# Designs tried in a protein design chat: VHH binders against q9ulm0r997to1333. Part 28

Target 1, 337 residues: q9ulm0r997to1333
Amino acid sequence: FSIPVHFTNGTYHVVGFDGSSTVDEFLQRLNQEIGMRKPSHSGFALFTDDPSGRDLEHCLQGSVKICDAISKWEQAMKELHPGKSEGGTRVVKLMYKNRLYFRSQVKGETDRERLLLASQTSREIVAGRFPINKELALEMAALMAQVEYGDLEKPALPGPGGTSPAKAQHLLQQVLDRFHPRRYRHGAPAEQLRHLADMLTTKWATLQGCSPPECIRIYLTVARKWPFFGAKLFAAQPAQLSSKENALVWIAVNEDGVSILDHNTMQVHITYPYSSVTTFGGCRDDFMLVIRSIPDKSSGKSHIEKLIFRMAAPKIAEATFIMASYMNHCTTTVNPP

## First folded at step 6 (VHH)

Design p26Y (framework vhh_4orz_3)
Fold by ESMFold2-Fast, scan of step 6:
Structure p26Y (fold): chain B 337 residues (1-337), chain A 119 residues (1-119)
Amino acid sequence: as target 1 above (337 residues)
Amino acid sequence: EVQLVESGGGLVQAGGSLRLFCAASGFTFSRYAMAWLRQAPGKRREWVALIYSEGYTYYADSVKDRFTISRDNAKNTVSLQMNSLKPEDTAIYFCAKGWYSTSRYFDYWGQGTQVTVSS
C-alpha cells in the first residue's frame, strides 16, 4: 500500500506501508525519506482531515495502525454520508505538520524542518494568527516568493516572445494571496492593492540570487522574534458570570504554558505556567482552566481561580490535547515516572 | 520617503581615528537592524558592521576589534567609530537599513561618505 502525505507548503510525498504498519513506523519511513528528525525532536505529527469537512484535524497516536486509522475515517465518512458508494466518497487526507515546538531543538533543525515550519508560519500569517504589520508582511511574502518562484523576472515589452504585463500582474496577485495577510487586502481599494504589488516587486527584487534555504533561514529568524512563535492559538471569549463582558482573546499554548493574548494586538495579558494549572479541558461546552496561585502570605492559603472560555467545540478538544502533550513532555523529560 | 544621510568622512593618517554618522528618516528606526558597508574603487560593496534593534553587534573579520557600531534610537542615528585605521580601509562608506530587527539583508542605501587613509 501507499498513500500521499500532504505538507504545509502544498507539496506531498507518497509513503509505502503494509497492513501491520503503525503510525510510528510510518513516520520513521517518512522522516528518513524526506530528511526530518524523529517526532520527539522535530515536534511534527501526522493528522487526518475531518470526515465532516469542518477543517478539523485529528492527530494520530503512534501505536495506532495506519490501516485502522484509514478504516475508522472511512467508516465515519459513511455514517456522515449514508447511501454513497465508494466511487462517490471523499478519500482520507494525511497531513504532516508541526504540533509541538521546542526552542531547545532549534540548533538541530534540518532544512526540511525549516521549510515546513516557515510554510506553516506563512499560513498562520495569512490567517491572522501572527502579529505582523503590513510592511513587514510584504518582506515576508517576498521571501516566500523567492523560495517558491525564484528570482523575480522583469516584465518584457509586450510581444509574442516576451513576458506579458498581465502574466506578471497575475503572479504578484498569486503571491499576495498565498503569503500576505488577508486582513490587509480584504476590501482594500484598487489603488492600495496596486501599491502593495509595487512594494512586493521592490522587496522581491532585492532577493535576486538568494537560495531557498537562505530565504527560509531569514524568514524564521524574523518570525522567531515573536515570543509565541510555534504556539497554537485558539480564539476564545471569556465566559463571565456577568453578561457585561464580551471581549475576544487568543489562548496561546506552547512549551512555557498557557497564555491569554489581546485578540487585536496579540500582546500578552498573562501567562500561566503548567505548574500552576491544576485542571483543564471541556466543561459544559466551554473550555476551562483551573489555576492555583502562589500561597497568599496574609492568609497562608493558595488562591484557586476557575477561568471559563467560550470556544468552538472542536477547538476545545484540540487545545486540551495540545496542553496535555506539553504537560506530559515536561513531566517525562524533567521528572520521569 | 525613506532617507539615509551619511556624514563624518574625511582624510586621516594610518593609525588614526574617525567617526561616521548616519541620520535616518521615513521609517520607525528603532524596529530595524542597521549596517555599515563600504566600497573601495573597482571593488564590490562589502559589509563591515551590523547592529540589531536590540543592540547586538556583529563585525567583519577585517575590522573586528578596531571598529565599533552603535545606535541612538532617540535621535534616529547609527554611528561607526573607526580606530587604528589602515590604508586598506580607504573606501566610500554606506549606511543601510535592514528588512527587520535581525535581518542581514539591506536596502535604502544612502549616497555614502568618503574615507581616505594615508600611509
Scores: ipSAE 0.000, ipTM 0.194, lowest interface PAE 14.4, mean pLDDT 82

Design p310F (framework vhh_4orz_3)
Fold by ESMFold2-Fast, scan of step 6:
Parts: sequence; structure tokens; C-alpha cells
Structure p310F (fold): chain B 337 residues (1-337), chain A 119 residues (1-119)
Amino acid sequence: as target 1 above (337 residues)
Amino acid sequence: EVQLVESGGGLVQAGGSLRLFCAASGFTFSRYAMAWLRQAPGKRREWVALIYSEGSTYYADSVKDRFTISRDNAKNTVSLQMNSLKPEDTAIYFCAKGWYSTSRFFDYWGQGTQVTVSS
């Protein structure tokens, strides 16, 4: 058997497997073929898309047989869309992306890892899960344009003897859609979007001759300036007696712990180290964190706080499993206190 | 590894001139904006001069018409020519690498070189 594995940059690689192949064995083969380190070092994992078509992805466990995972997905698709023929239904999409990010593993990164991390970061920037201002966003989009499309082939000049304006506009729109924050373009007038495309053209033109690895290096150097680079962000509403009065926040999960970020500025409000987390996970329809803190050494007492957040049910499961994975790593490789 | 090494600082009389040099290594120099920043004792580091990858230059109002930034891509150097120096120009001067070609954000800078202007 063979199946394509899709990457965050829009490319894919076909991987062979048999009826007995586990996800771990499948990933070992994939990683060898594309130049990736083992999952414990790279933090990359294999995901399936959601049969329901929601904005969800399911991480595949290493011990599961790949054939079983595919069959289970196909069965779920058939149950959700009864009466559809094989020619009229979606096919399982295997996706390969970063799940866990460790700063200690940066030195050993491969070029493939850097490319896929940068591409994934671009998706987070587009979705609004990365703090970036308008000016930097254009520079970052231009870097990814150089990586994906190479040198800007035609001059930015609109002259009558030049290239088709429609073709130029189409290419620039593809770049903006793939690599530029949606929030800066949503509801914008056509003239503002044209001006944005003109600015992008100017930025991209300055990159002439820059190689994809060099552009990726620049991109990641910039992106890693954010302390939460590689963190997984979940939109949440703190639940109190009156939850309708609560503002949105981001719950950021990374190797340092669980952090609460301001939804608009993405500035950190508080970080809870994993050593302070006593209980976490789903509680009824909410996400729960139970935090143990020692307010003052002179008092000698521990304070326990229960924090409740409203989150989409699939995101609660995702956050819980990622936290468990980071906590498991932390217990085997003790961080300095 | 990115390295920026400043030189050319020293003591000079008010009205005098001084030329600072920055030797860069560990990156594709020609693709990045380069800048000079300065920090006087007890003050925040402030931007002085900026040169984009394509050669466009920008100056803080306090040094405009007195300072000139230039780059030599063949030698991986950026220079700052300082004329008509004033006592208020006394500071440690830092060479800085931009995040990219036209960026006003910096990710690396050297240890600095001291410039002292006596009156």
C-alpha cells in the first residue's frame, strides 16, 4: 500500500506501508525518506483530518496500525455521510506537523524541520494565533513568497508592455492568503488590498537571489523572538459565576507549562509550571486546571485554585493530551527549578 | 554564528570627526538592514542611523546632516562617519543587524565601542 502524507507547505510525500505497519514504523520510514529526526527529537507527529469536516485534526498514536486508523476514519466518514458512493466522498488526509516543541532540540534541526516549522508558523500567523504587526507581517509574507515561488519573475511595474495584471494580482493574492494575517485584510476595501499587494511586491523584490534555506533561517530567527514560539494556543473563556461577562483568553501550552495570554495583545498574564498543576482535563463541558501554589514560605500553607475555561470539546481533548505529553517529558528530563 | 565587531571609537574634541567600523560575519550580509545605535550612561539605547540592503539610508533627527552610514558588501562591513561631533554624542555605539532587508527591528548587536566628545 502507499498513501500521500501532506505537509504544512502544501507539498506531499508518498509513503509505502503494509497491513501490519504501525504508525511508529510508518513515521520511521517517512522521517528517513524526507530527512527528519525521530519524533522524540523533532516533535513532529502524524494526524488525520476530521471525518465531520470540522476544523479538527486527530493525532495518531504510535502503537496503532496505520491500516486500522485509515479503516476507522473511512467507517466514521461512511456513518456521517450515509448513501455516498466511493467517488462522492472525501478520502482520509494524512498530515505531518509539529506537535511538541523543545528549545533544547533547536541545535539539531534539519533543513526539512525548519521548512515545515516555518510553514506551520505561517498558518498560525494567518489564523491570528501569533503576535505580529502589519509591517512585520508583510516582511514575513515576502520571505515565504521567496521560499515558495522563488524570485519575483516579473517587475512590479504595471507598464502596458509588461505581464498580465490579472496574473500578477492572482499570484500576490495567493501569497497574502497563505502567509499574511486574515485580520489585517478582513473587510478591507479593494483599494487598500491593492496597496497591500503593492507593498508586498516591493518587499518580495528585495529578496531577489535569496535562497529558500536563507529565507527560512531569517523567518525562524524572527518568529523565535516570541517566547511562546511552538506553543499550542486554544481560545477559551474563563468561567465564573457569570461567564457571559468574561473576556476571551488564549491558553498556551508548551514545555514551560500552561500560560494564560491576553486574547488581543497575546501578552502573558500568568504562567503555571507543570509542577504546580495537580489536575487538568475535561470537567463536564469545560476545561479545568487545578493549581497548587505556595504563596509565602513563611506562612507554610499551600493554596489550591480551580480554574474553569469554556472551550470547544475537541480542543479540550487536544489541550489535555498535549499537556500530558509535555508533563511526561518534564518528569523524565527534570527542568531547573 | 552571527558576530558583529565594532571599532574606531575614542576621545575627540567637540567639532571633530570620527569614523566607526563594524565587521560582520556568520550571515549573508548583503541581504540585511544594518544600523548604528547608541547608549549614553543611564539612558535607553537609541537608534542613530539605518541602511537597508538596497542602500536607502535613514537618520535620527539629532544626527541628520552630521552622520553618514555606508556599507561595503564585498568586505561585510558597515561604517558610520561622524562629523561636527557634540558633547551630547558621547555614548557607547553599537552595530546592529536587522531582522531582514528593510526591517527596523534588530536581532543581533555587538559589544559596542565608546565615543567620548569633550567640550
Scores: ipSAE 0.000, ipTM 0.211, lowest interface PAE 14.9, mean pLDDT 83

Design p310W (framework vhh_4orz_3)
Fold by ESMFold2-Fast, scan of step 6:
Order: C-alpha cells, then structure tokens, then sequence
Structure p310W (fold): chain B 337 residues (1-337), chain A 119 residues (1-119)
C-alpha cells in the first residue's frame, strides 16, 4: 500500500505501508525518507482531516494502525453521507506538520525541518496568528517567494499575445495570497493592492541569487525573535469578563505553559506555568483552566482560580490534547535540584 | 515614499579627505540600519560601512581605520567621513536603507555620488 503525505509547503511524499503498519512505524519510514528527526525531537506529527468538516486536523496516535485510521475515516464519511455513493465524496488527507516546539531541539534541526517549520509559520502569518507589522510582512513574503519561485524574473519583451505583464501580475498576486497577511489586503482598493505588489517586487528583487536554505535560515532567525514562536494560538473570548469589554484574546500553548495574549498586539498578559494548572479541558462548550497559585505566606492556603473561555468545540479538543502533551513532557523530564 | 539623497562627492588628491552625506525621508529613520556601498569602474558593488539603529558600526577591511560612519537621528542623516583616500577608493558611493528585519539586505539606494581620487 502507499498514500501521499502532504506538507505545509504544498508538496507531498508518497509513503509505503502494509496492513500491520502503526503510525509510529509509518512516521519512522517517512522521517527517514525525507530527512526528518524522530517525532520526540522534531515535534512533527501526522494528522488527518475531519470527515465531518468541523475539525480540519486530527492527530494520529502512534500505536494506531494506519489502515485502521484510514478505514475509520472512510466509515465516518460514509455514515455522515448515507446512500451518497457518487460525485463529491472526499478522500482522507494525511498532513505532516509541527505539533510541539522545543527550544532545546533547535540546534539539531535538519534542513527539511527548517523548510517545513518556516512554511507552517508562513501559514500562521497569513491567518493572523503571528505578530507582524506591514513592513515585516512584505519582507517575510519576499523571503518565501525567493524560496518557492527563485529569482524574480525580468519580464519578457512583448511578443505575439503580449502576456508577460499579466503573468507577472498574476505571480505577485499568488505570492501575496500564499505568504502575506490577509488582514492587510482584505477590502483594499485596487490602487493599494498595486502599491503593495510594487513594494513586494522591490523586496523580492533584493534577494536575487539568495539560495532557498539561506532565505529559510534568515526567515526563522527573524520569526524566532517572538517569544511565542512555535506556540499554538487559539482565539477565545473570556466568559467571566463584563459584557462591556467583550474582549477577544489568544490562548497560546507552548513548552512554557498556557498564556493569555492581547488579541490585536499579541503581547502577553499572563503566563500560567504547567505546574500551576490543576485541571483543563472542555466544560459545556467552553474551555476551562483551573489555576492553583503558590500558597499564601500569611495563610498557607493556595488560591484556586477558574478561567472559562468560549472557543469552537474542535479547538477546545486541540488545545486540551496539546496541553496534555506538553505537560507529559514536563513530568517525564528530569528536574535536578 | 522612501528617498535617499547623497551629497559631498568630488575630486580629491591621494591622501586627502572627503565627507559624504545622505538625507533620508519617507520612513522612521531611527529604526533602520544604514549603509554605504560603492561601485568602482569595472567592478561589482561592494559594501564599505554599516551603522545599526543602536549605533554599532562595522567596516570592510579595505576602509577600516580610514572611514567613519555616523548618523543623526534628529536630522535623518547618515554620514561617511573618508580619510587618507587612495586612488582605489575611486567609485560611485551609494547610501542604502536596510530591511526592517535584518541588515543583510538593503531595499532602497540613492542615485549615488561620484568620488574620484587622483594620484
């Protein structure tokens, strides 16, 4: 058997497996073939799309058989669409992307890890889950354009048909759509979009002769300056705030703990180390965190605080599983005195 | 609109001195690294001096101890003091603005100012 595994940069790799292959064995083969380290070092994991369409990513557990995961997905798809046997039936999509990020593992990164991590970061930038101003956004887009398309091509002379200027414009639009934040382009007039394309052209031209690995190294050096690089961000609304505020926040999950970030600036409001998190997960369509403070010196009693956030149900599950994985890593780590 | 305008170029005798100026507009000058590059006849453009936003300076080996780069953030200017000039310093000198994220690449240059050193 064989199945394509899709990557964050839009490419794929076909991986062979048999009826007994587990996800762990499948990943071992994939990682060897594409030059990735094992999951415990790279933090990369295998995901399937949700047959219901509500959750776009479901992490596959290592002990599960690939054949069973595929069959379960196909059966769920069939049950959601009973009697529908023609036309628009979806097929399972296997996706490979970073799930857990550890700063201690950066030194051992492979070129493949850096490429896929940069591509994933680019998707987060486009989606608005990364702090980026307008100038930085153009520079990051230009770096990814150099990686994906190489040197900016000088337009061909107008010939029969005269299509080279239209092709150049189309390419710049593709670059912006793939690598530039949607928020800076949404609802923008044509004049502003032309100006943006001109600025992108200027940035991309400066990269002439730069190799893809060099551009990726600079991209990640810049992106890693953000303390929450590699964190998973979840849009959430605190249920306990006054109706006057109605403030959205980001819940950021990484190796340091669970953090609450300002929705617009992505500046940290507060970080809760995993040692302070006593309970977490779904609670009646909301995401709940139960935090235990350090014991009060005067009373000797710990303060317990319950935080409730409104989040989409699939995102609650995702946040819960990622937190559990980081917490498990922390509890198995040797902590010298 | 980003604009960089160089001035101060001219003809000087070997051993002489010259000071180049660059007037910058259209961006928050104090946040960006600024550089001087030069292009001699028949040669590729080469970097000669760099000044970071915080004031740190770096020089190419060929000009080290002879050239001094400085900036005035209140006036949005960067300057290059060139001492002990040699005929091989003859080139068009360009002022350049660094990228927001890195000083490895420059996105805007002025038109340049010609420096000719006679022997």
Amino acid sequence: as target 1 above (337 residues)
Amino acid sequence: EVQLVESGGGLVQAGGSLRLFCAASGFTFSRYAMAWLRQAPGKRREWVALIYSEGSTYYADSVKDRFTISRDNAKNTVSLQMNSLKPEDTAIYFCAKGWYSTSRWFDYWGQGTQVTVSS
Scores: ipSAE 0.512, ipTM 0.803, lowest interface PAE 1.9, mean pLDDT 86

Design p311L (framework vhh_4orz_3)
Fold by ESMFold2-Fast, scan of step 6:
Structure p311L (fold): chain B 337 residues (1-337), chain A 119 residues (1-119)
Amino acid sequence: as target 1 above (337 residues)
Amino acid sequence: EVQLVESGGGLVQAGGSLRLFCAASGFTFSRYAMAWLRQAPGKRREWVALIYSEGSTYYADSVKDRFTISRDNAKNTVSLQMNSLKPEDTAIYFCAKGWYSTSRYLDYWGQGTQVTVSS
């Protein structure tokens, strides 16, 4: 058997497997073929797409067989369309992206890892899960345009091989759609969109002759200035008595612990180190964190706080699994076998 | 529309001093790195000095300890104080705007101001 594995930059690589192949064996083969380090170093993992098409987030564990993962996805598709016969039009999509980010592993990164990290960061920027102002957003979009399309092409010369002005405008729109935050363009007048395209053109032209690895290194240098670079962010609503309907926060999970960020500004409100997390996971239909605080000087007693968040069920499972993975890594590195 | 207008160039004898000014408009000046570049006849444009939004400065080895770049965010100006001028400093001097994130890439240049150092 063979199946395409899709990357964050929109490319894919076809990987062979058999009926007994585990995810670990499949990844070993993939990583060797595309120039990636092993998952424990790179933090990359395989995901299946969501049968509903909403979220592309179902992480595959290393011990699971590829065939079993495909079968599970097909079963979910059948359950989503219970009245339909065999011959569903959609096939499972395997995706390869960063799941766990370790600052200690940055020095050993390959060019392929950097490209895929930058592309993934770009997707987070577009989706609004990365703090970025209007000026930086255009600069980051221009860097990715240079990586993806090379030097900005001049208006067409007369002849069959030239690019038309209409084709150039279409390309600028594609760049904005792929690499620029949706929120800065949503509801924008046509005049403002033309101005953005003009600014993008100016920035992109400045990068003439910049190589893809050079642009990627600049991109990541800028992106890594955010302390939560590489963190997985989950939109959540605290289950508090006085909470407003739209009182959303981000739950950020990374190697340092679990943090609560302001939903709009993405500024940190509080960080809970894993050492302070007593219990975590799904509690009925909610996500739960049980935190043991440092003893209060006035009372001399530690406090236990139970935090409950409204979160989509698949995201609860994902957050729980990622937290467990970071905690297991922390235990191994602090107390190596 | 971004505009950069240089002034202060002229003829000066070796060992003398000149101060160049750049008036900037059309962008939020305080948020951007600014640079000075120069181009001598028949040579490529070369970087001279950079000043970041927070005030940190960097200089080319050829001008280090002789030139000082500074900025006035209230007046939207960047200036270059040039001391101990040498004939090799003869060039057209350009003011340039950097990116918000980096001064490695410059996206706008002024028309330039001529500096000629005799002898």
Scores: ipSAE 0.245, ipTM 0.685, lowest interface PAE 3.7, mean pLDDT 86

Design p311M (framework vhh_4orz_3)
Fold by ESMFold2-Fast, scan of step 6:
Formats: structure tokens, C-alpha cells, sequence
Structure p311M (fold): chain B 337 residues (1-337), chain A 119 residues (1-119)
């Protein structure tokens, strides 16, 4: 058997497996074929798409058999679409992307890991889950354009391989759509969009001759300046926050702990180290964090704080699982055999 | 007004060393990446070395382990230490200012300083 595994840069790699292959064995083969380190070092994991189409991605555990995961997905699809058959139903999509990011593992990164991290970061930038101004975002988009398309083509005279002005404009728009934040382009007048395309052209032209690995290294050097690089961000509304209709925050989960960030600026309000987190997870339809402070010396009493956040149900499960994984990593690395 | 002034070029024998300097003015130096490029007779300009604002360095394969780029933010200066020079290193060397925060290829270039390596 074989199945395509899809990457954050829009490419895929077909992986062979047999009826008994576990996710761990499947990933060992994939990682060997594409030049990735093992998941415990790279932080990458395999996900299935959501049968219901609600953008819930399911992380596959290493002990699970690939055939069982596919069968489970197909069964869920049949339950959601009774009476549908081939041609009228979707096929399972396997996705490979970064789940956990460890600063200690940066030194050992492969070129493939860097490419996929940069591509994933680019998706976060486009989606508005990364603090970046319009101008720096154009520089980042130009780096990704150089990676994906190579040197910028100048408009050419008619002949073999000639580039029309219409083709050039289409390519620039495609680059902006793929690699530039939506917030800076949504609702923008045509004149402003043309100006962004012109600026992109200027930035991309200066990268002539830059190799894809070199552009990716530059990209990640810039992106890693943000202290929450590699963190998973979840839009959430504090349940105890007073009278604001659009009172949103980001819950950022990374190796340092759980942080609450301002939704617009992405500046940190507070960070809770995992050592201070007593309880976490779903509580009814909300996400819950129970935080314990260091005991008060005078009274011997610890301050306990219960935080409740409204979050989309699939994101509650995702945040809970990622937190548990980071906590488990900290515990298991104390004294390796 | 951005100004970049290169110095330190000259004639050296193969295997020798030279140190190039670039004095920068007209912008907040510490916030920009800085680079060295070179152009040999009859060839295109090529990138040689890059130093980011935070100090990370990158080199072209042809000069790696022979050249070292450094910066002094207090003096607004970029330096290029060139060791084990080869005749093929003969070129005009240019200091370049990068984009705000990052760039391999630069938006301002200086006048250049000639480096000639004899066999």
C-alpha cells in the first residue's frame, strides 16, 4: 500500500506501508525518505483531516496502525454522509506538520525541517497568528516567492517562454495570496493592491540568485526573533472578563508554558510555567486553566486561580493535547537512560 | 542620506590577508543587515558575506572559512577579514545596506574598494 502525505508548502510525498504498519514505523520511513529527524527531535507529527469538514485535524498516536486510522476516518465519513459512495465523498488526507517546537533542537535541524517550518510559519503569518507589519511581511513574502518560483522573471518580448504582463500580475497576486497577511489586503482598493504588487516585485528582484535553503535560513532568522515562534495560538475569550463584546485574547502554548497574549498586538500579558499549572482542559464547553502560585511564607497558603476561556470545541481538545505533550516532554527529559 | 564608504583594499600576494572597512552613516546602523559584495572584471556582482543586526553571519561557499564579516554598532562600521587570498578573489568589493531587519541583496551600495591578488 501507498498513500500521499501532504506538507505545509503544498507538496506531497507518497509513502509505502503494509497492513501492520504503525504510525511510528510509517513516520520512520517518511522521515528517512525526505530527510527529517525523528519526531521527538523535530517536533513534527502526522495528522488526518476532519471528516466533518470543520477544520479539526486529528494527531495520530505512534502506536496506532495506519490502516486502522484510515478505516476509522472512512467510517466517520460514512456516518456523516449516509448513502454516499465513491465520487460523492472525500478521501482521507494525511498531513505532516510541526506540532511541538524546542529551542534546544534548532542546532540539529535539517534543511527539510527548516523548509517545512518556514512554510508553516508563512501560513500563520497569512492567517494573522504572527505579529508582523505590512512592510516586513512583503520582505518575508519575497523570500518565499524566491523559494517557490526562483528568480523573478522580467516581462519578456514575444518568443519561446515570453512572459505577458497579465501572467506577471497573476503570479504576483498568487504570491501575495499565498505568503502575505490577509488583513493587509482584505477590502483594499485596487490601487493599494497594485502598490503592494509593485513593492513585492522590488523586494523579490533583490533576491536574484539566492538559493532556496539560503532564503529559508534568512526567513527563519527573522521569524525566530518573536519569543513565541513555534507556539500554537488559540483565539479565546475570558469568561470572567466584563462587558466587552469582542474581548479576545490569544492562548499561546509552547515549551515555556501557557501564555495569554493581547489579541491585536500579540504582546504577552502573562506566562504560566507548566510547573504552576495544576489542572487544564475542557470544562463543559470552555477551556479551563487552574494555576497554583508559590506558597505564601507568612500564611503558608498558595494562591489558586481558575481561568475559564470560551474557545471553539475542536481547539479546546487541541490545546489540551499540546499542553499535555509539552508537560510530558519536560518530565521525560529530566534523566534519560 | 545614506552613505557607505569602503576602505582597506590593495594589492596582496596569494595566501596573504587584507581587512576591508565600511563606514556607514545616514541611517540607524544597528537595525540593518549589512553585506559585502564583489565584482570581478567581466563578471556580475556576487554576494560574499552577510551579517544581520543580531550578529548572525552567512558566507558564499567560495569564501567560507577564509573570510570573516563583523560589525561595530558603536562606530557604525562593518569589516571583512580576508585570509588565504586567491587570485580569483580579485575584484572590487562593495559594502551594502540591507532592508530593515533582513536582506541578502541590498538597496544601497558604496563606491567600492579594489582588491588585487597576484599569483
Amino acid sequence: as target 1 above (337 residues)
Amino acid sequence: EVQLVESGGGLVQAGGSLRLFCAASGFTFSRYAMAWLRQAPGKRREWVALIYSEGSTYYADSVKDRFTISRDNAKNTVSLQMNSLKPEDTAIYFCAKGWYSTSRYMDYWGQGTQVTVSS
Scores: ipSAE 0.000, ipTM 0.187, lowest interface PAE 15.0, mean pLDDT 81

Design p312E (framework vhh_4orz_3)
Fold by ESMFold2-Fast, scan of step 6:
Structure p312E (fold): chain B 337 residues (1-337), chain A 119 residues (1-119)
Amino acid sequence: as target 1 above (337 residues)
Amino acid sequence: EVQLVESGGGLVQAGGSLRLFCAASGFTFSRYAMAWLRQAPGKRREWVALIYSEGSTYYADSVKDRFTISRDNAKNTVSLQMNSLKPEDTAIYFCAKGWYSTSRYFEYWGQGTQVTVSS
């Protein structure tokens, strides 16, 4: 058998497998073929697209058989569309992207890893899961444009074979749609959109002659200035102690621990190191964290805090497994067996 | 190592002119776009002019029609002709290799050249 695996940059690679192939074996073949390090070093993992189409991706665990994952997805698709499935052409989409990010592994990154990390970061920027102002976002979009399209085309003379103004504007709009935060463009008047396109043109022009690997290195250097670069962010609503009915937060999971960020500003409210996390996971359709503080030197007493968050069920499972993976990595690295 | 050395700054009366120069070394100058940026005291760095390797030019609205950027690929230099100077043009002017952005996360080479425009 063979199946395409899709990457964050919009490319794909076809991978062969047999009826007994596990996800681990499948990834070993993929990584060898595309120049990626093993998952424990790169932090990349395989995901399936959501059968319902609601953009809820599911991470595949290493011991699971690829054929079983495909069959499960196809069964879910049939259950969701029993009458329409006879004509249905939707097939499972396998996606390969970063799941765990380790600062200690940056020095060993391959060019392929850097390209896919930058592309994934760009998707997070577009979706509003990355704190970035409008101007810096244009510079980041220009870097990705240079990677994808090469040098900005020199203004052409009028006439046959020249670059049409309509084609140029369409390309700039494509770049903004692919690489610039939607929030800065949603509901914007035509004048603002033209201004953004003009600024993009100016920023992209400064990158003339910059190679794709060079642009990717610059991109990641900028993006890594954010302390939560590589963190997985989950939209959540605190179930208790909130005076706001629809208050949202981000739960950010990375190698340092679990952090609660303001949903709009992405400013950190609090960070809980994994050493302070006593219990975590699903609790009656909610996500739960039980935190134990360091004992007060005056009283000698430790305090326990129980935090409950409303999250989509697949996101609760994903957050739980990512936390467990980071905790296991930290335990193995700091307290070797 | 990439090295950019700015010169030509000074004190000028409003309405006057100055020409800034940037000498580049350590890279294939003719293949890269070059830019001029400025930073006034207490303000963010602002991009003012850009020139492609082939000679196409772009300007910030604040300096359009007053400033002219040019390059000499044989001498590895980029120049900024500044006409009709205003007090608000007072800043340290930096030369940048084309892939250096106006973002605070990117670095400019050299100390820049001070331009002071008196009222």
Scores: ipSAE 0.000, ipTM 0.222, lowest interface PAE 11.4, mean pLDDT 81

Design p313S (framework vhh_4orz_3)
Fold by ESMFold2-Fast, scan of step 6:
Structure p313S (fold): chain B 337 residues (1-337), chain A 119 residues (1-119)
Amino acid sequence: as target 1 above (337 residues)
Amino acid sequence: EVQLVESGGGLVQAGGSLRLFCAASGFTFSRYAMAWLRQAPGKRREWVALIYSEGSTYYADSVKDRFTISRDNAKNTVSLQMNSLKPEDTAIYFCAKGWYSTSRYFDSWGQGTQVTVSS
């Protein structure tokens, strides 16, 4: 058998497998073929799309057989569409992306790992799930343009008779759509969009001669300045002192712990180290965190807080599993003398 | 380092008024919800008023229509105007910083300012 595995940069790689192949064996083969480290080092994992088409992604565990995962997905599709007399046009999609990020593993990163991390980060920037101002976002978009298209004014395909104004404008618009935050462009007047394209042109031109690996290294150096680089973010609504408002936050999960970020600015308000987390997970229809704070010197008593967040049910499960994974990683760390 | 310093407390007769002030430093004040909480002797700390970064205000039922919270982003100050004070309003009043712009959870408090309402 063979199946395409889709990457964050929009490319794919076809991987062979047999009826006995586990996810671990499948990933070992994939990683060898594309130049990635093992999952315990890279933090990358294999996901399937949701049979219901709700854009939910399910992480495949290493001991599961690829054939079993595909069969279960196909069975779920049949159960969701029992009225169809023939198989649908939709097939299982395997996706390979970063799930866990460890700063200690950065030194050993491969060029492929860096490319896929940068591409994943770019998708988060475009979607508005990364704190970045308009001007820095243009610099980041220019770096990705250099990676994908090479030096500014080169034709996208071999054989064109030269750069026309219409072709140049189309390319700039494509770059902005692919690599620049939507929020800075939605509802903008045409003159503002032209100004943005002009600024992109200027920034992209300064990258002439930079290689794709060099641009990716610069990209990640900039992106990693955000303390929550690599964190998984979950939109959540805290239980209110008053029922009048439906305020939102981001719950950010990474190797340092669980953090609460302002939903609009993505500025950190508080971080709870895993050592302070007593209990976590689903509680009825909500996500719960029980936190034990450092003891007060005057009273000698630690404070216990029970935090309740409204969150989509699939995201509660995802947040719980990723927290457990980070906590399990921490328990394998030896204490130095 | 976040610092909150309350002032304006004192002794007042029932039916009187007081205005409390909180001077904030060490964070971008305009981006955060600010609140006033109080703690009476032998009782748990309770919130009384909350103001979001954009100016929306919320009050506990016990102080609604008597207290008014406001903020001055240019001066990094949050204020609490207390009218028609009652003996049960006697407490130490604390200024608190919310976790975010519309937060109803607090991560920082001042030392408090004493308000005593005589019968």
Scores: ipSAE 0.000, ipTM 0.138, lowest interface PAE 20.4, mean pLDDT 82

Design p313V (framework vhh_4orz_3)
Fold by ESMFold2-Fast, scan of step 6:
Structure p313V (fold): chain B 337 residues (1-337), chain A 119 residues (1-119)
Amino acid sequence: as target 1 above (337 residues)
Amino acid sequence: EVQLVESGGGLVQAGGSLRLFCAASGFTFSRYAMAWLRQAPGKRREWVALIYSEGSTYYADSVKDRFTISRDNAKNTVSLQMNSLKPEDTAIYFCAKGWYSTSRYFDVWGQGTQVTVSS
């Protein structure tokens, strides 16, 4: 058997497997073929898309057989769409992306890991899950354009008699759609979008001769300046606020713990180290964290706080499993054999 | 306020050498990648060399093996050693803090240093 595995940069690699192949064995083969380190070092994992097409990708555990995962997905698809055996039916999509990020593993990164990590970061920037201003966003988009398309062919013709080719403007718009934050372009008039494309042209032109690995290193050097680089962000509504309008926060999960970020600025409000997290998990639409604070200085008694957040059920499951994975890694790393 | 001041440019004959300097202030120099860019008369600006905070270096194909970028974190200085200069290296050379943006380069920071290579 063989199946394509899709990457964050829009490319794919076909991997062979047999009826007995586990996810661990499948990933060992994939990583060998594309130049990635093992998952415990790189933090990358294999995901399947949701059969319903409306939900989150599902992370596959290492002990699960690839054939079993495919069969389970096909069975779910058949149950959701009975009688649609031709044309309109979907096939399972395997995706490979970063799940856990460890600062201690940066020195051992491969070129492939850097490329895929930068591409994933670009998707987060476009989706609005990364703090970036308009100017920096254009510079980041230009770096990705250089990686993907190479050198910009020609600058716009100067002077009042000159007109830029329609094809050039179309390419610039595609670059903005792929690599620039949606929020800065949503509802913008055509004139503003054209101005943005002109600014992108200027920035992309300055990168002439820069190779893809060089652009990727620049990209990651900048992106890593944010303390929450590599964190998984979940939009959540604190239940205790009782607000009906714009009471959103980001719950950021990384190796340092669970943090609450301002939804608009992405500035940290508070970080809870895993050592302070007593209990966590979901119940219906709620995500729950039970935090044990340091002892009160006046009374010497610990304070326990229960935090409740409204989140989509699939996001609650994802946040819970990622937290468990980080906590398990910390325990294992402290006392290695 | 971020300030970048370029120096060391001049007139040299083809095959000659020049060393450019950039004095930086207003930010924590040791934390940032530094770059050299150049702009020839009537042409768009192009990237030449980059040095990361940890010392890794990268060069445009047109200058590989001829130019060497280095930094001195104690003096907040980045330099560019240019060897085997060619007429096509004639340009105004600019120093940049990790980015290649025209607005940050020409509108906010230094005016560059002129390098002229005679044939």
Scores: ipSAE 0.000, ipTM 0.190, lowest interface PAE 14.4, mean pLDDT 80

